# Designs tried in a protein design chat: VH-VL binders against q10491r548to677. Part 19

Target 1, 130 residues: q10491r548to677
Amino acid sequence: KVFKLGILIQNEKVRKDRLLSNREVGVILTSSQLMFFKNVYWISGLLDQLEDFKRSHSFSPCYFSPHLTSLSADYIIPLSDLVAYGDGSRIENELYSFSVKQKNQRTHVFSVTNVDELNDWLVKINFVST
Below, E stands for the ipSAE of ESMFold2; O stands for the ipSAE of OpenDDE; V2 stands for 0.75 times the mean of E and O plus 0.25 times the DockQ between their complexes.

## First folded at step 7 (VH-VL; framework fv_narsoplimab)

Design f1 (at its last look DockQ between E and O 0.79; V2 from the best seeds 0.82)
Fold by ESMFold2, look of step 7:
Structure f1 (fold): chain C 130 residues (1-130), chain A 123 residues (1-123), chain B 106 residues (1-106)
Amino acid sequence: as target 1 above (130 residues)
Amino acid sequence: QVTLKESGPVLVKPTETLTLTCTVSGFSLSNARMGVSWIRQPPGKALEWLAYIYSNDEKSYRTSLKSRLTISKDTSKNQVVLTMTNMDPVDTATYYCARTLDYDDYSPYFDYWGQGTLVTVSS
Amino acid sequence: QPVLTQPPSLSVSPGQTASITCSGEELGDKYAYWYQQKPGQSPVLVMYQDSKRPSGIPERFSGSNSGNTATLTISGTQAMDEADYYCQAWDSWTYVFGGGTKLTVL
């Protein structure tokens, strides 16, 4: 099951401890993992379809076909004991950043341009991860 | 002492699926901030990274090959397994596994490499 | 499609300094890593995070990264340094290698 689909700005720790706004990535949150896609073109098209769908179906839940979970991701982060939090590092004042982390593992930092989208990612990741 | 050893077939036919196993010793596959990558090198050519699996099962795949690759691990057997579907003669290469070490969330790097195994895809 | 460009070959005499370059846009902000590969052998890490030497790598190896170009420098080059040298960078969870530089000592 897909819980959320979107585009995040991937932030990367680089020289001099800077957090680089590296690139946009497509993201699918499933029941077991976050799936990342470097080609955002098809994700953007799917998001446009979702927006058109929502205009015509006011109260429909947003469920994606199981086919979406079989897509070949570029990167995968499992959800077991994963925590997302919004008091992490920020790149710029106009971006809203959050971090995802498992105990003793890499911290991954992402940004969005919309605070409502940030909050929705945080709530859904933490809900699905337990 | 950290060691990695690749095992798998040395000959494979076109269209077959290649399965490679990396057996590690001197560290645990559950050690935080550690992973294993697969890198290949066609004869006389440059190194090409294929896939990575981290101790927590984070995975990364080379974009151009992601639909053909699956990486997994079995911590109890100290093994990392790579499968590559639909093999073609251009996939003939020496395949290496390498330990991938993460330091303070900076770019990880390959600190120990296996001896490599040559996989030939027959014509 | 990140690209790291290295010269395909470089020749130096024993005792001279070898400088192997690696250029790419990703290196403007990101660390470079270097691997040595002797014929018939596996690669060995010789430099990480631009300029840090792993334990066991001679002090004659040094590295830098400036202006989208990383450089691996070997001072007092010895015959045993003859090898292929690959630079590597990391970009959004993936790894890219340069094409390699064959260093010939004489």
Scores: ipSAE 0.773, ipTM 0.892, lowest interface PAE 0.7, mean pLDDT 86
Fold by OpenDDE, look of step 7:
Structure f1 (fold): chain C 130 residues (1-130), chain A 123 residues (1-123), chain B 106 residues (1-106)
Amino acid sequence: as target 1 above (130 residues)
Amino acid sequence: QVTLKESGPVLVKPTETLTLTCTVSGFSLSNARMGVSWIRQPPGKALEWLAYIYSNDEKSYRTSLKSRLTISKDTSKNQVVLTMTNMDPVDTATYYCARTLDYDDYSPYFDYWGQGTLVTVSS
Amino acid sequence: QPVLTQPPSLSVSPGQTASITCSGEELGDKYAYWYQQKPGQSPVLVMYQDSKRPSGIPERFSGSNSGNTATLTISGTQAMDEADYYCQAWDSWTYVFGGGTKLTVL
C-alpha cells in the first residue's frame, strides 16, 4: 500500500558542517519503506494520475500506470524505528525542512516548499513507521 | 581483524543472473552506520560502485543499473548478497565487496576491501 | 551522474614529489577519499576526508582539497608507490570514483 508520494528536496551534509540543498527526488512512502527516485518525472507522472483519480474516485484505491512494482528505486529506507520530525526551521528562508532518522543511523534531511506538505509527510511517515 | 570475501560463479552466460556473496568477519552487519558495498572493475578500467546496504537495511543502487541489481544481507550469516540480472559481456569485471562507513561526521567511504572475484560473461 | 576527473598518468623520479589531482563539482562541498591499487591487488584506502591518513599509511602521503579539486601528494616518492590511484566522493547516496591515475616511478 502506498501512503504518500511526492517530491522532496534533498539536503545533504557537506564538509563545512552545513546542509546544502542538493536536488529534487521522487519519494514513495509505502507500508514498509521509503523509496527514493532520482528521476522525479516518474513521480510527477504518478502525481498527475493520482490527481486525476481523486477527481473521479476519491475513496477508491488508485491504480498507477506503470505499476509501482515496475519502478526501481535508487534508494530505500526501511521504516523500522524510523522517526520524522521538523524543527520549524526554514532553509534559505524558502524551504521547510524535516529530518528522517532511525536509531543510531544517519539523519536524512529533506525540504518542501510549503508547511502543509511538511506536516503531511511528518504525519504519514510517523503513522506507518514503528 | 576485518575481512571480506567474495564468492560466486566466475563464469556466467549472457542473459543469466549473477549472484555474488560477500562474507564478512571482524565486524557485525548489525553495527550502526556500517554497511557493505559492491564495486566492480572491468579489466584495465576504473572502479565502479554498484550498490550498498547498511545495517538498518538501507539500500542504494547505481542508477544506470538499478533495474538489474538487488542487494540484501543476512546478518546471522555475516553475508551480503548481490544479484545482477541479464548479464552481458560488458559486465565482465572483478567484483569487490567493501566495508562501507557512514558516520555522521564522516562522508561514506570504503576502509576494507575484499580480494575481489573475476566474473567473466561469455557464451 | 557526477564525474570525477583525474589525469590518466603521471611519472616521477624517485625522491620527487607526485601530485595527483581529482576534479569534480561535488568536491567543492564533499570530502575526497583516495585509494591505491597495485597490479593484481585490491584497492587500499590511503586518504580519507581530504587529508586524513589511515593507520599504516606513510607520512609522505598527504591530501588537500581546494575549490573543486582534491590533491593527493606523495613526497619523496618511492618505487613502491607505483600504482593506480583513485579518488572517490559521495553524492546523494551514490559513490563516485575518478578514472584513476597511473603513477609511474622512473
Scores: ipSAE 0.875, ipTM 0.941, lowest interface PAE 0.4, mean pLDDT 93
ESMFold2 (binder alone), look of step 7: mean pLDDT 88; pTM 0.910

Design f2 (at its last look DockQ between E and O 0.82; V2 from the best seeds 0.83)
Fold by OpenDDE, look of step 7:
Structure f2 (fold): chain C 130 residues (1-130), chain A 123 residues (1-123), chain B 106 residues (1-106)
Amino acid sequence: as target 1 above (130 residues)
Amino acid sequence: QVTLKESGPVLVKPTETLTLTCTVSGFSLSNARMGVSWIRQPPGKALEWLAYIFSNDEKSYRTSLKSRLTISKDTSKNQVVLTMTNMDPVDTATYYCARTLDYDDYQPYFDYWGQGTLVTVSS
Amino acid sequence: QPVLTQPPSLSVSPGQTASITCSGEELGDKYAYWYQQKPGQSPVLVMYQDSKRPSGIPERFSGSNSGNTATLTISGTQAMDEADYYCQAWDSWTYVFGGGTKLTVL
C-alpha cells in the first residue's frame, strides 16, 4: 500500500558541518519503506494521476500507470524503527526541514516548501513506521 | 581483521543473470553505520560504483543500472548478494565488494576491499 | 551525477613530489577520498576526508582540497608508489570515482 507520494528536497551534510539543499527527489512512502527516485518527473506524473483520480474517485484505491512495482527506486530506506521529526526551522527562509532517522543510523534531512506538506510527511511516516 | 571475499560465476552468457556473493569477516553486517558496496572495473578502465546496502537495510543503486540490480544481505551468514540481470559483454569487469562506512563525522567511503572477481560475459 | 576529472597520467622521478588533482563541482562541498591501485591488485584507501591518512599509509602521502579541486600529494616519491590513483566523492547516496591517474615513477 502507498501512503504518500511527493517530491522532497534532499539536504546533504557537507564540509564545514552544514546542510546544503542539494536536489529534488521523488518519494513514495509504502507500508514497508521509503523509496526515492532521482527522476522527479516520474513522481510528478504519478501525482497528476493521483489528483485526477481524486476528482473522480475520492475514496477508492488509486491505480497508477505504470504500475508502481515496475518502477525501480534509486535508493530505499526501510521503515523499521524509523522516526520523522522537525524542529520548525526553515532553511534559507523558504524551506521547511524535517529529519528521518533510524536508531544509531544516518539522519536523513529533507525539506519541503510549505508547512502543510511538512506535517503530512511527519504524520504519515511516523504512522507507518511505528 | 576485516576481510571481504567475492564469489560467483566467472563466466556468464549474454542475457543471463549474474549473482555475486560477498562474504565478510572481522565485522558484522548488523553494525551500525556499516555496509557493503559493490564496485566494478572493466579491464583497463576506471572504478564504477554499483550499489550498497547498510546494516539498516538501506539500499542504493547506480541510476543507470537500477533496473537490473538487486542487493540484499544475510546478516546471519555475513553475506551480501548482488544480482544483475540481462548481462552483456559490456558488463565484463572485475567486481569488488567493499566495506562502506557511513558515520556522521565522515561521509561514506570504502576502507576495505575484497580481492575482486573477474566476470566475463561471453557467448 | 557529479563528474570527477583526473589527469590520465603523471610521471615523476624518484624523490620528486607528485601532485594528482581531482576536479569536480561536488568537491567544493564534499570530502575527497583517494585510492591506490597497483596492477593486478585491489584498490587501497590512502586518503580519507580530504587530508586524513589511514593507518599504515606513509607520511609522504598528504591530501588537500581547495575550491573544486582535491589534490593527493606524494612527497619523496618512491618506485613503490607507481600505481593508479582514483579520487572518490559521495553524492546523495551515490558514489563517484574519478577516471584515475596512472602515476609512473621514472
Scores: ipSAE 0.877, ipTM 0.942, lowest interface PAE 0.4, mean pLDDT 93
Fold by ESMFold2, look of step 7:
Structure f2 (fold): chain C 130 residues (1-130), chain A 123 residues (1-123), chain B 106 residues (1-106)
Amino acid sequence: as target 1 above (130 residues)
Amino acid sequence: QVTLKESGPVLVKPTETLTLTCTVSGFSLSNARMGVSWIRQPPGKALEWLAYIFSNDEKSYRTSLKSRLTISKDTSKNQVVLTMTNMDPVDTATYYCARTLDYDDYQPYFDYWGQGTLVTVSS
Amino acid sequence: QPVLTQPPSLSVSPGQTASITCSGEELGDKYAYWYQQKPGQSPVLVMYQDSKRPSGIPERFSGSNSGNTATLTISGTQAMDEADYYCQAWDSWTYVFGGGTKLTVL
């Protein structure tokens, strides 16, 4: 079950404790995992498929098309005890950042260009997390 | 003392699935910010990272191989398992497991390596 | 698909300084890590976060990173330092190794 999909900007802690806006990544939030894809071109096609299905009024399924039968993520973060939070600060160029973290583990930072999208990610990640 | 030891078949046929097990001691797979990576080295060639898994089950896969790789762990057995499907002679290499540290949110790195196990893929 | 470029080989006399370079765009902002591999042996971490030395690595090993190039420097090189040396960086959850440099001490 897919709860949200989209494209995030991955932020990475680098030399001299800076936070680098590294690259766009595709993201799928499932019932158990965040799944990340470095090739956003493929996930953009998935987003287009989802938009086409929404026009029909009759369905809202995520896995209708037979051309979308397997998912192979580059990175996976489990949702067990994961917390998503925003610090309220705007990263350069009108980006809005949020973090996801499990207790005593690495903090992952991501950015979006739209505050409503930020808040939707926060709400949905925290809803699905234990 | 921290040790890692690879075990698995030394000879596989093309198209078979390879299963490698890394048995660890001197640290727990449940220790926060610790993980295990798999790295391979084809004969006479450079090191190639394949995948890692952390104590919280975060996972990363080499992009070109992600459809062929699955990494998992069993904390009670102190084991990390890598499977690689559809083996081909170009996958012949020494396969290492290595402890992966992530203490300060910088780039994680490999501080202790196993002895490696040679996997040969023949026709 | 990032690339870290190392010279394939380097020769020095005992007591001389060996400087092994590793170049790539990633190194402008990201740390370099270095591993030593002696013949028939597993790699050993000899430098992390550009210039930090793990416990047990001799003081003659040092490291730097400037201008997209990281350098591992061995002063007073000894015969036991003869090995392959690999640099490594991390890019968006994945790791890249350099091609390796074979250091020969004659």
Scores: ipSAE 0.800, ipTM 0.905, lowest interface PAE 0.6, mean pLDDT 86
ESMFold2 (binder alone), look of step 7: mean pLDDT 89; pTM 0.915

Design f3 (at its last look DockQ between E and O 0.82; V2 from the best seeds 0.83)
Fold by ESMFold2, look of step 7:
Structure f3 (fold): chain C 130 residues (1-130), chain A 123 residues (1-123), chain B 106 residues (1-106)
Amino acid sequence: as target 1 above (130 residues)
Amino acid sequence: QVTLKESGPVLVKPTETLTLTCTVSGFSLSNARMGVSWIRQPPGKALEWLAYIFSNDEKSYRTSLKSRLTISKDTSKNQVVLTMTNMDPVDTATYYCARTLDYDDYSPYFDYWGQGTLVTVSS
Amino acid sequence: QPVLTQPPSLSVSPGQTASITCSGEELGDKYAYWYQQKPGQSPVLVMYKDSKRPSGIPERFSGSNSGNTATLTISGTQAMDEADYYCQAWDSWTYVFGGGTKLTVL
């Protein structure tokens, strides 16, 4: 049910139409929604668990501790008709940004530190949201 | 023309689940730029925002309370519902719903408030 | 969680100018919003986006945001302006309110 998890930099529109790029958020992409978490420490632990699983070359399914269905998100964006978009252009501070938007709703902007991670988010969000 | 009205139980026992309903009029819950927030105020104390929901079911929750809160809506009934689990006497407050405007992707803000409903949590 | 600091109270005489401050790191880049709450009533929006006045709010209400401090200013203060005033900002999808300032008009 989890298609991707990670840490994004949330970009927020602020006074004088500037885009503030200094807040990290944890993100879980499920089959139905994006779930966002202001506390990123436990997401880092989940990423470590996933990396350890990959290095072990185990044939067993990857299970997370704590169980992901017990998590309470700070923010939720449903995936119905949601589109993720952006180009691979570098922005200030070597960040790559993308936007997530449903028809006529608020646009959410996020940044990552490398273009491969950007493209993976775009592909997976758009795949699951169809 | 725009109105919001809170309804639900006024007395709740500790550990029970509170369910509050906000009935809106003068605007549509299907409007992409208009959401509804829940804000509470303990007697004699400051305002505390709890959650909001927008037409696409985008949701935000106050971090310290997110495990106890669920917000949902029924657009056809013009209703937004807040559920708060494991009520405690400290949760005694007036609960407001408010229209939340997000026309330009800046911070959304509250332009119309309901009259509020006092919820008392006692034995 | 961000913190917005307001003085707990402020007293002015009728006709004088009241200046209510709201300080917090978030206000350096982000808009401030202000709500008035009279006893027994719901809050009312009196200022949005730092300095914009909603329809129906008297011109004697004005607002500013400089540095990390937003200010709501009421010139020619009247007895009907006696109320609690809350500033508000948001940060990463959530809101914070100041603790409120009780404005007394003596």
Scores: ipSAE 0.794, ipTM 0.902, lowest interface PAE 0.6, mean pLDDT 87
Fold by OpenDDE, look of step 7:
Structure f3 (fold): chain C 130 residues (1-130), chain A 123 residues (1-123), chain B 106 residues (1-106)
Amino acid sequence: as target 1 above (130 residues)
Amino acid sequence: QVTLKESGPVLVKPTETLTLTCTVSGFSLSNARMGVSWIRQPPGKALEWLAYIFSNDEKSYRTSLKSRLTISKDTSKNQVVLTMTNMDPVDTATYYCARTLDYDDYSPYFDYWGQGTLVTVSS
Amino acid sequence: QPVLTQPPSLSVSPGQTASITCSGEELGDKYAYWYQQKPGQSPVLVMYKDSKRPSGIPERFSGSNSGNTATLTISGTQAMDEADYYCQAWDSWTYVFGGGTKLTVL
């Protein structure tokens, strides 16, 4: 089951302990993992399908084409002990950032362009990981 | 002492699937911020990173090969497995597994390498 | 996708200083790592975080990073230093190696 899909800005830690906005990445949150795609066009296409579906069948499961199983993720994070949190900080006074972290593992930082999207990611990631 | 050892077939036919196993010792695959990467090197050519898996089952794949690659681990056996489908002669290379470190104050890198195993893809 | 560029080869006389460069956009922000590979052997980490030497690596090995270029410097080069040298960086869950530099000690 897919809980959320979207595009995030990846913020990587660089020298001098600062964050750099590297690139947009496609993200799919399933019941078991976070899947990341460097090619955002895949996710963009899925988002369009989702929007079209919502206009016609808002309460039914959405079937994507191509099937999600046919997509190969570039990067995968399991949901075990995963926590997503935001500190209210803004990157470059434009992006809303949040962190994703597992116990004793590295912290991943992502950004979105609006606070509603931020909150939606936080709620859904934490819901599924619990 | 940290050691890694690659095992698997040394000859694969085109279109077949390659399965390589990396057996590690001197550290646990459950150690935080520690994992294993697969890196290959065609004869006389440069190193090419393929995939990694960390203790939390975090995985990453080379984009150009992600549709063909699967990486997994068995912590109880101290083994990491890489599968690569639809092998082609161009995939002929020495395949290495290497311990991969990922600490907050250090960018990920490879501090210990196996001896590598030459995999030849030929009819 | 990111690319690290190294000179394909470099020759030095014994006792001279060898400087191997590694250039790439990512190196402006990311650390460089260096590996030594001798013929028929596995790569060996010789430098991490631009300028840090792992245990067992001689002090004649040093590293630096300026702008988009990392440099591995071998002072007082010895015959045993003849090898291929690879730089490496990390970019958003991906590892990138340079093309390698064959260092010949004349």
Scores: ipSAE 0.875, ipTM 0.941, lowest interface PAE 0.4, mean pLDDT 93
ESMFold2 (binder alone), look of step 7: mean pLDDT 89; pTM 0.913

Design f4 (at its last look DockQ between E and O 0.82; V2 from the best seeds 0.83)
Fold by OpenDDE, look of step 7:
Structure f4 (fold): chain C 130 residues (1-130), chain A 123 residues (1-123), chain B 106 residues (1-106)
Amino acid sequence: as target 1 above (130 residues)
Amino acid sequence: QVTLKESGPVLVKPTETLTLTCTVSGFSLSNARMGVSWIRQPPGKALEWLAYIFSNDEKSYRTSLKSRLTISKDTSKNQVVLTMTNMDPVDTATYYCARTLDYDDYEPYFDYWGQGTLVTVSS
Amino acid sequence: QPVLTQPPSLSVSPGQTASITCSGEELGDKYAYWYQQKPGQSPVLVMYQDSKRPSGIPERFSGSNSGNTATLTISGTQAMDEADYYCQAWDSWTYVFGGGTKLTVL
């Protein structure tokens, strides 16, 4: 099951403990993992399909074309013991950042352009990761 | 002592699937902030990173090859497996596995390498 | 993906200083790592985080990073230092290697 599709801005940790807004990435949150795609156009297309579907079938499952299973993620983060959190702070270009972290693993930092998206990611990631 | 050893076929036919196994010792695949990467090197050419898997089962693939690559691990066997589908002569290379360190304070890198295994793709 | 550029070859006489450069935009913000590879052998980490030597690497090896260029320096170059040298950087869950530099000790 897919819980959320979206585009995030990846904020990479660099030397001197700085965060660098690196690139946009497509993201799919499923019941078992976060999948990331460097080609955001794929996700953009899926988002368009999702919007079209919502207009016609608001509460039915959405079937994407191509099938999500046919898409190969560039990188994957499993959801076990995963926590997403944000401090509500804004960074460069008025971005809202949040962190995704598993116990004793690297912290991944992402940003979105609005607070509603931030909250939605936080809620859904934490809900699924339990 | 940290060691990694690649194993698998040394000859693969075009279109076939390559399966390589990396057996590690001296560290556990469950250790935090450690993982294993596969890196290949065509004869006389540069190193090329392919994929990694970390202790938390986080995975990453080279974008240009992600549709052909699958990486997995069996912690109980201290093994990491790489599969690569639809092999082509251009994929002929020495394939290395290397321990990958992923500490939050610094970028990941490769501190121990296997001896590598030459995989030739030919009819 | 970032591109790391190295000179394809470099020659030095024994006892001279060899400087191998690695250039790329990512190196302005990321650490450089260096690997030595001798013929028929696996790569060996010789420098990490720009300037740190792993245990067992001679002190004549040093590293630096300025601007978008990382440099591996070998002072008092010896015949045994003849090898291919690769720089490496990390870019958001991917790794990039330079094209390699063949160091010849004349």
Scores: ipSAE 0.875, ipTM 0.940, lowest interface PAE 0.4, mean pLDDT 93
Fold by ESMFold2, look of step 7:
Structure f4 (fold): chain C 130 residues (1-130), chain A 123 residues (1-123), chain B 106 residues (1-106)
Amino acid sequence: as target 1 above (130 residues)
Amino acid sequence: QVTLKESGPVLVKPTETLTLTCTVSGFSLSNARMGVSWIRQPPGKALEWLAYIFSNDEKSYRTSLKSRLTISKDTSKNQVVLTMTNMDPVDTATYYCARTLDYDDYEPYFDYWGQGTLVTVSS
Amino acid sequence: QPVLTQPPSLSVSPGQTASITCSGEELGDKYAYWYQQKPGQSPVLVMYQDSKRPSGIPERFSGSNSGNTATLTISGTQAMDEADYYCQAWDSWTYVFGGGTKLTVL
């Protein structure tokens, strides 16, 4: 089951230990994984399909194109013992960052432009990972 | 001390699925900061990274090949497995597995390499 | 699509200094890594995080990274240093290798 999908800004550590906003990435939160996609074009299309489906009164089942089962992620983070957290700090003028981490594993940092979207990601990731 | 050894078929036919196994010793696949990568090298050509996996099953795939690759591990057997579907003669290469270090959240890098195994794809 | 550009070959005399360059936009913000590969052998890590030597790598190997160009430098080059040298950088969860430089010691 898909719990959330969207586009995040991936923030990467650079030389001299400074985070730098790098690129948009597509993200799908499932019951067991975060799936990441470096090419965001098609995930923008999925977001449009999802919005169109929400506008319909659930009259017909939503069929994504391409089918969800044909998705190949570039990067996969399993949810087992994963914690998402953020302090609302800004990396730049309009960005709100959060981190995902499992014990002793590498920390991944992402940003969104909307604090409500930040909070929704945090709530959903932590809910599914329990 | 640290060793990695690749095993699998040396000859495959076009369209077949390649399965390679990396057997590790001298470190644990349960170590959160030590993963395993697969890297290939066509004869006389440059290195090409394919995928990695870490102890929590966190995975990365080369973007151009991600639909053909699956990486997995069995910690109890000290093994990492790569499958690559729909093999083609251009995939003929020496395939290496390498320990991938991630101690400080900078870029993970390859500190120990296996001997490599040559995989030839021909009819 | 990111590219790391290395010269395809370099020749030096024994005792001279060899400088192998690796250029790419990723190296402006990311560390460079270097691997040595002798004929018929597996790659060996010889430099990490631009300028750090792994244990067992001779002090004559050094590295730097400035202006989108990383350089592996071998001072007092010896015949045993004859090999292919590959630089490597990170590109958002993935890796890019340079095309390799064949170092010949004449």
Scores: ipSAE 0.790, ipTM 0.904, lowest interface PAE 0.6, mean pLDDT 87
ESMFold2 (binder alone), look of step 7: mean pLDDT 89; pTM 0.911

